VHH binders against ORC1-type DNA replication protein 2 (cdc6-2). Designs and how they scored, part 9

Target 1, 379 residues: ORC1-type DNA replication protein 2 (cdc6-2), of Methanothermobacter thermautotrophicus (o27636)
Amino acid sequence: MKGDKRRDIRDILLHDETLFRNMNAFDPDYVPENYRYRESQMEALAVCIRPALRNGRPVNAVILGSCATGKTTAIKKIFEMVESTSEGVVCCYINCQLHTTRFGIFSQIYSKIFGHQPPETGVPFSRIYQTIMQHLASEKRALVVALDDINHLFYSKNANKVLYDILRAHEVFEGVRTGVFAVLSDIEFRYALDKNVDSIFIPQEIVFPPYTREEVFNILRDRVRVGFYPGVISDELLERITDHTMDTGDLRYGIDLLRVCGNLAEADASPVIGEEHLERALKSTGPVNLIHTVRTLNENEREFLRILADAGEDMTAGALYELFRESTGSSYSSFNRIIEKLEFLRLIDTRLTGKGVRGNSRILIPRFSREDLRRCPGF

## First folded at step 4 (VHH; framework vhh_gefurulimab)

Design s7 (from p4 with T100L)
Fold by ESMFold2-Fast, scan of step 4:
Structure s7 (fold): chain B 379 residues (1-379), chain A 121 residues (1-121)
Amino acid sequence: as target 1 above (379 residues)
Amino acid sequence: EVQLVESGGGLVKPGGSLRLSCAASGFTFSDYAAAWFRQAPGKEREFVSAITWSGSTTYADSVKGRFTISRDNAKNSLYLQMNSLRAEDTAVYYCAADSLPYYDLGEYDYWGQGTLVTVSS
């Protein structure tokens, strides 16, 4: 009777009380089940991985496309599909803008396989490498590594060594099967491979063209269908969000606008996203969104933002780390984790100091003004 | 192509001094922490001294007050000034650079070939 109806009542309340059917649909890292306008790219990626599922070597690939063309989503989707199909293939996605060294790259691979990072002190690279490759050989598992923005590894002069270490592992560890997906956001970038790497790499080229406005609208509409209950947002408002998304050239902006609009409407106890919520999302994002995001940060993450804001301009990671270490006593690994978190939260952007000149120096770019940050509690 | 090349080793009498140099190439040396290690015959490699990309220094207790580490970023060079040398300082000395820029916790991926220092009468 009463007890049997308790869950049904809760489900009705959730339907009436919240705008979100699935909040995850608006995360930048969300991988949609129905990934449209990239069917041929998904098929090409599947063809490259398919041999690994059949006790063969994966086919290497070079994945080309400008920023925000769905390369990362496609790779994550195929990796998810592979992992759901078999434990016999290890799929590892690595952002080379953040990890520019052999140690950094293989620490990410290690963490993917074993579920924890190697200790920062006292663990030599050769032991990490050997542990990875011995595991792959003994368990008869294949390894597929996606190196996103691999141009950063070429700038740091580590690309050929990393590629050699992955692709030639079978020469030392009998039976190891590996492949690389090298991802380039800069289609004008030209790279040179050492002969011993070039001879084994032999990649398939997979191109991701820019999305059209119609495709952007339909992708955002798909996210609305998954993430919101029916009727929460009109197609007219979604057209406006699409226009703003096209102005930025970044699909992730439109997805984030939907998330912010939904949260503002929910906070107002509105059953729908209205014009006022979009207007607030577009113009009140600075201090209001910054305040809400900053409230989730710990003391060290807040100190990072204070130092960056006080500079009043872009800073190198090195310059900020020097000041940050003096203030907090924190390690570089802790500092790097803060960069990753703040970039994910869209409080900062990172880039290298110079294309082809300095590949191993990072610039930190604030996505907020000093004045906006000072309006936040505790700043 | 990251390379580290040590020089300045040799035979010296107890109480003497030597200055070791390390020339770095193939990377932006100024962004990396660097260190000196040594290995005596029949012993494991031991830490001697480190300098961060910002210039902060650390010394092993056995060399503190006798050795001075320094860097010249304009010349992509690391130095070790060794004073009041003892017989137990006899070892092959290695220059090392950290694996990550702006990192100074002692994770070294790049190593030189070493330079021999012999302290004997």
Scores: ipSAE 0.000, ipTM 0.112, lowest interface PAE 22.1, mean pLDDT 80

Design s8 (from p4 with T100I)
Fold by ESMFold2-Fast, scan of step 4:
Structure s8 (fold): chain B 379 residues (1-379), chain A 121 residues (1-121)
Amino acid sequence: as target 1 above (379 residues)
Amino acid sequence: EVQLVESGGGLVKPGGSLRLSCAASGFTFSDYAAAWFRQAPGKEREFVSAITWSGSTTYADSVKGRFTISRDNAKNSLYLQMNSLRAEDTAVYYCAADSIPYYDLGEYDYWGQGTLVTVSS
């Protein structure tokens, strides 16, 4: 078949993209104009932000829902609608998997307001904070910050400080109006707020229930209508992509499958996405959640995962530390912090093997295959 | 290396006065909020007073009107003037600093080693 024919790399690169009407429709951060099945959640978010448009303070919210429930899309959609309506409200979306420190969080806020990053060397946090809050006060602008996957800030022990700094800014900078949308993907995650934070946060709870299979199919079909020319993919193939998406529990997997299928068909100079393209895409597309999580890891954390994957069996913490120390030179304290982080991120499980009341020995159990890890960038 | 070093602690009689000092080094002290905490034997750490980078002050009700917090940014120093001292003021006093303009949370970035104040006859 045509798939057995060797393709010229230059022909692949220079193809006219005749299958794609809008490639951006298959980006996981794309926000569609027609956002279905979340009308009540969108209304609840609008009610929370509405006071900011009327010279009042935004209402804080806790946004709850498992992975693939559309939380991020809804927040980005309402932020776009608000910013298209008024320059008097600054809407800042922050992924807390990537930004875990006070400096990191406020650098994102700074960049959103001023269009460039603050200097990272020689500038104390207080100067960045003052610059942000003085701007908001002088320009009479409200600030709404979405802290996506805020559980990462609780793990890093920065959550109370970040929330305090945002929510109580008005006590130092008269007239500053702020609000936080705290987003949790783990409904079972428990957090504890400091008394000074708890007394001012007082959030509205907004729940995002799981999508049904029919809703997932229709959302993917909406992306097909925006992103591909008519007739590029059949409903039968889209049903199969929907089934694979439901098995992963992540809508982004289905969106990425569509992107990969389109690129493979384009490389083959095929006018349509066929069965062969889906079969090849399924072999190359890894779990989106794993790829996203691994992207946030530093080199020592990635080296930990490589050693564990290469072992081909469960390892004791002691055995892995010997190999890890040899390759990285890291301390046992740093190594233990990595175990805690990776367990928190659900990349590994730990189990105690000893019977001693004072002794603890741990077995490290990977929640990924070596093949899945090799599909991630940098592995 | 960031350091906060307290001095001025000691033994004082009830009704007496004592001035605590805290010397900051390794960071730009003028850009930080600073506070005094104390811990009596067998008790939890208690907030005493805080001062912002701009000089605004906050006091615990137990010390209001008797203690005065102040700072000298040119000398990178924080002070606590303690007047009308009582037996219940006996504690180890800690200097603390955090990088925001005003902070009354117990989670400060930098802490001193503490200085003992004993109020007894």
Scores: ipSAE 0.005, ipTM 0.449, lowest interface PAE 10.1, mean pLDDT 82

Design s9 (from p4 with T100V)
Fold by ESMFold2-Fast, scan of step 4:
Structure s9 (fold): chain B 379 residues (1-379), chain A 121 residues (1-121)
Amino acid sequence: as target 1 above (379 residues)
Amino acid sequence: EVQLVESGGGLVKPGGSLRLSCAASGFTFSDYAAAWFRQAPGKEREFVSAITWSGSTTYADSVKGRFTISRDNAKNSLYLQMNSLRAEDTAVYYCAADSVPYYDLGEYDYWGQGTLVTVSS
């Protein structure tokens, strides 16, 4: 009741039923109206898209920054603003950790344009590609594709083909206007571009620096103001959530921690989030990044992780291969490719054994616990 | 780089059989999904058969029970055994391979030049 000045009548009616005014505020896909500390980055993205709103081609961009520096939020925010302004620009956000193939990427573009998935069988890639590009040409619509975490496309060796198909569509389909926002944690992946892609891409570089602790606290406070009713969480408890968020280096962790705390307090029929809810949430707020990464893995890659987790300690590559071969029948070349992929995905680390062991062997070090892995679907 | 070369095409009478071969260089078939496609005169390219890196096979309804896809890892070759051939099987047959090892069939990035199969009496 205190601080009712800005309450909608619907919000007043819901107050006694839940702690959440808007639970969507704690969704990782939520795009806030008031987006702080990224104003110059938002302006740079707007400059890149502006030509598309005026019958010109969008400017390509490389978006650089560590995980959880607001890159995804900024892209989704600008795409929402553009689509609310004009139907003449198609904005397609693609998470390359989930969609690693040329067919998968263009199926996402197709679905965004037409509102349904393309036929799964009997239709060649070229037909889907032609359908997309003919639509864009005939309707005089521009296409902007954000390839988030494009590193996964470079690993799968699909990056150059995807970029070529998007950026050079105008050479076959006269008047088609396209642009790409490539999201990277590291600029080194630019070295993997083919000459024919590099010559046309020519991106504007947009850097997202890490958030300060004060900025993280204020962003979390903004989410609290939108998502919870007044008085649900104290600033003192929010400071503690901020500290845990800073320890992880991932803003998404703090946002998810708030959601979990709210759910636990609501389950307890508590009108406020207390310290006891935070303590329980810290035990249950698990490996969100691990869950998303594991979903991209095939059965042999999952079996590799299960064997490593079940060992409960670091394993030599040779020892794990003996168990892996017994379970899967896979070749040593296949096994080594899995090590390379899982190391690239930051699920494992490798190191060489010390001089006390005959010959140099690799030790495989999991970046997850058995308990964390068992929280993942299919484990 | 990857190169695929088909062979074994030719003229065959209806009811006859023919075996197509595809030789790979620059990669190993055992680690990749591979497929056969065909294109008949005046028609679009159509799927014929696929084999995953794990050895699972899939066939188009028009060729089920008549065609068999296989690979020989020692020879680094993909095969299509075609039995009970019909006039409608007349097409240029293409060998294709996925670009990503040990992965689900998402796309075929590497293509051969094609080999012509003509079924006529």
Scores: ipSAE 0.000, ipTM 0.137, lowest interface PAE 20.0, mean pLDDT 80

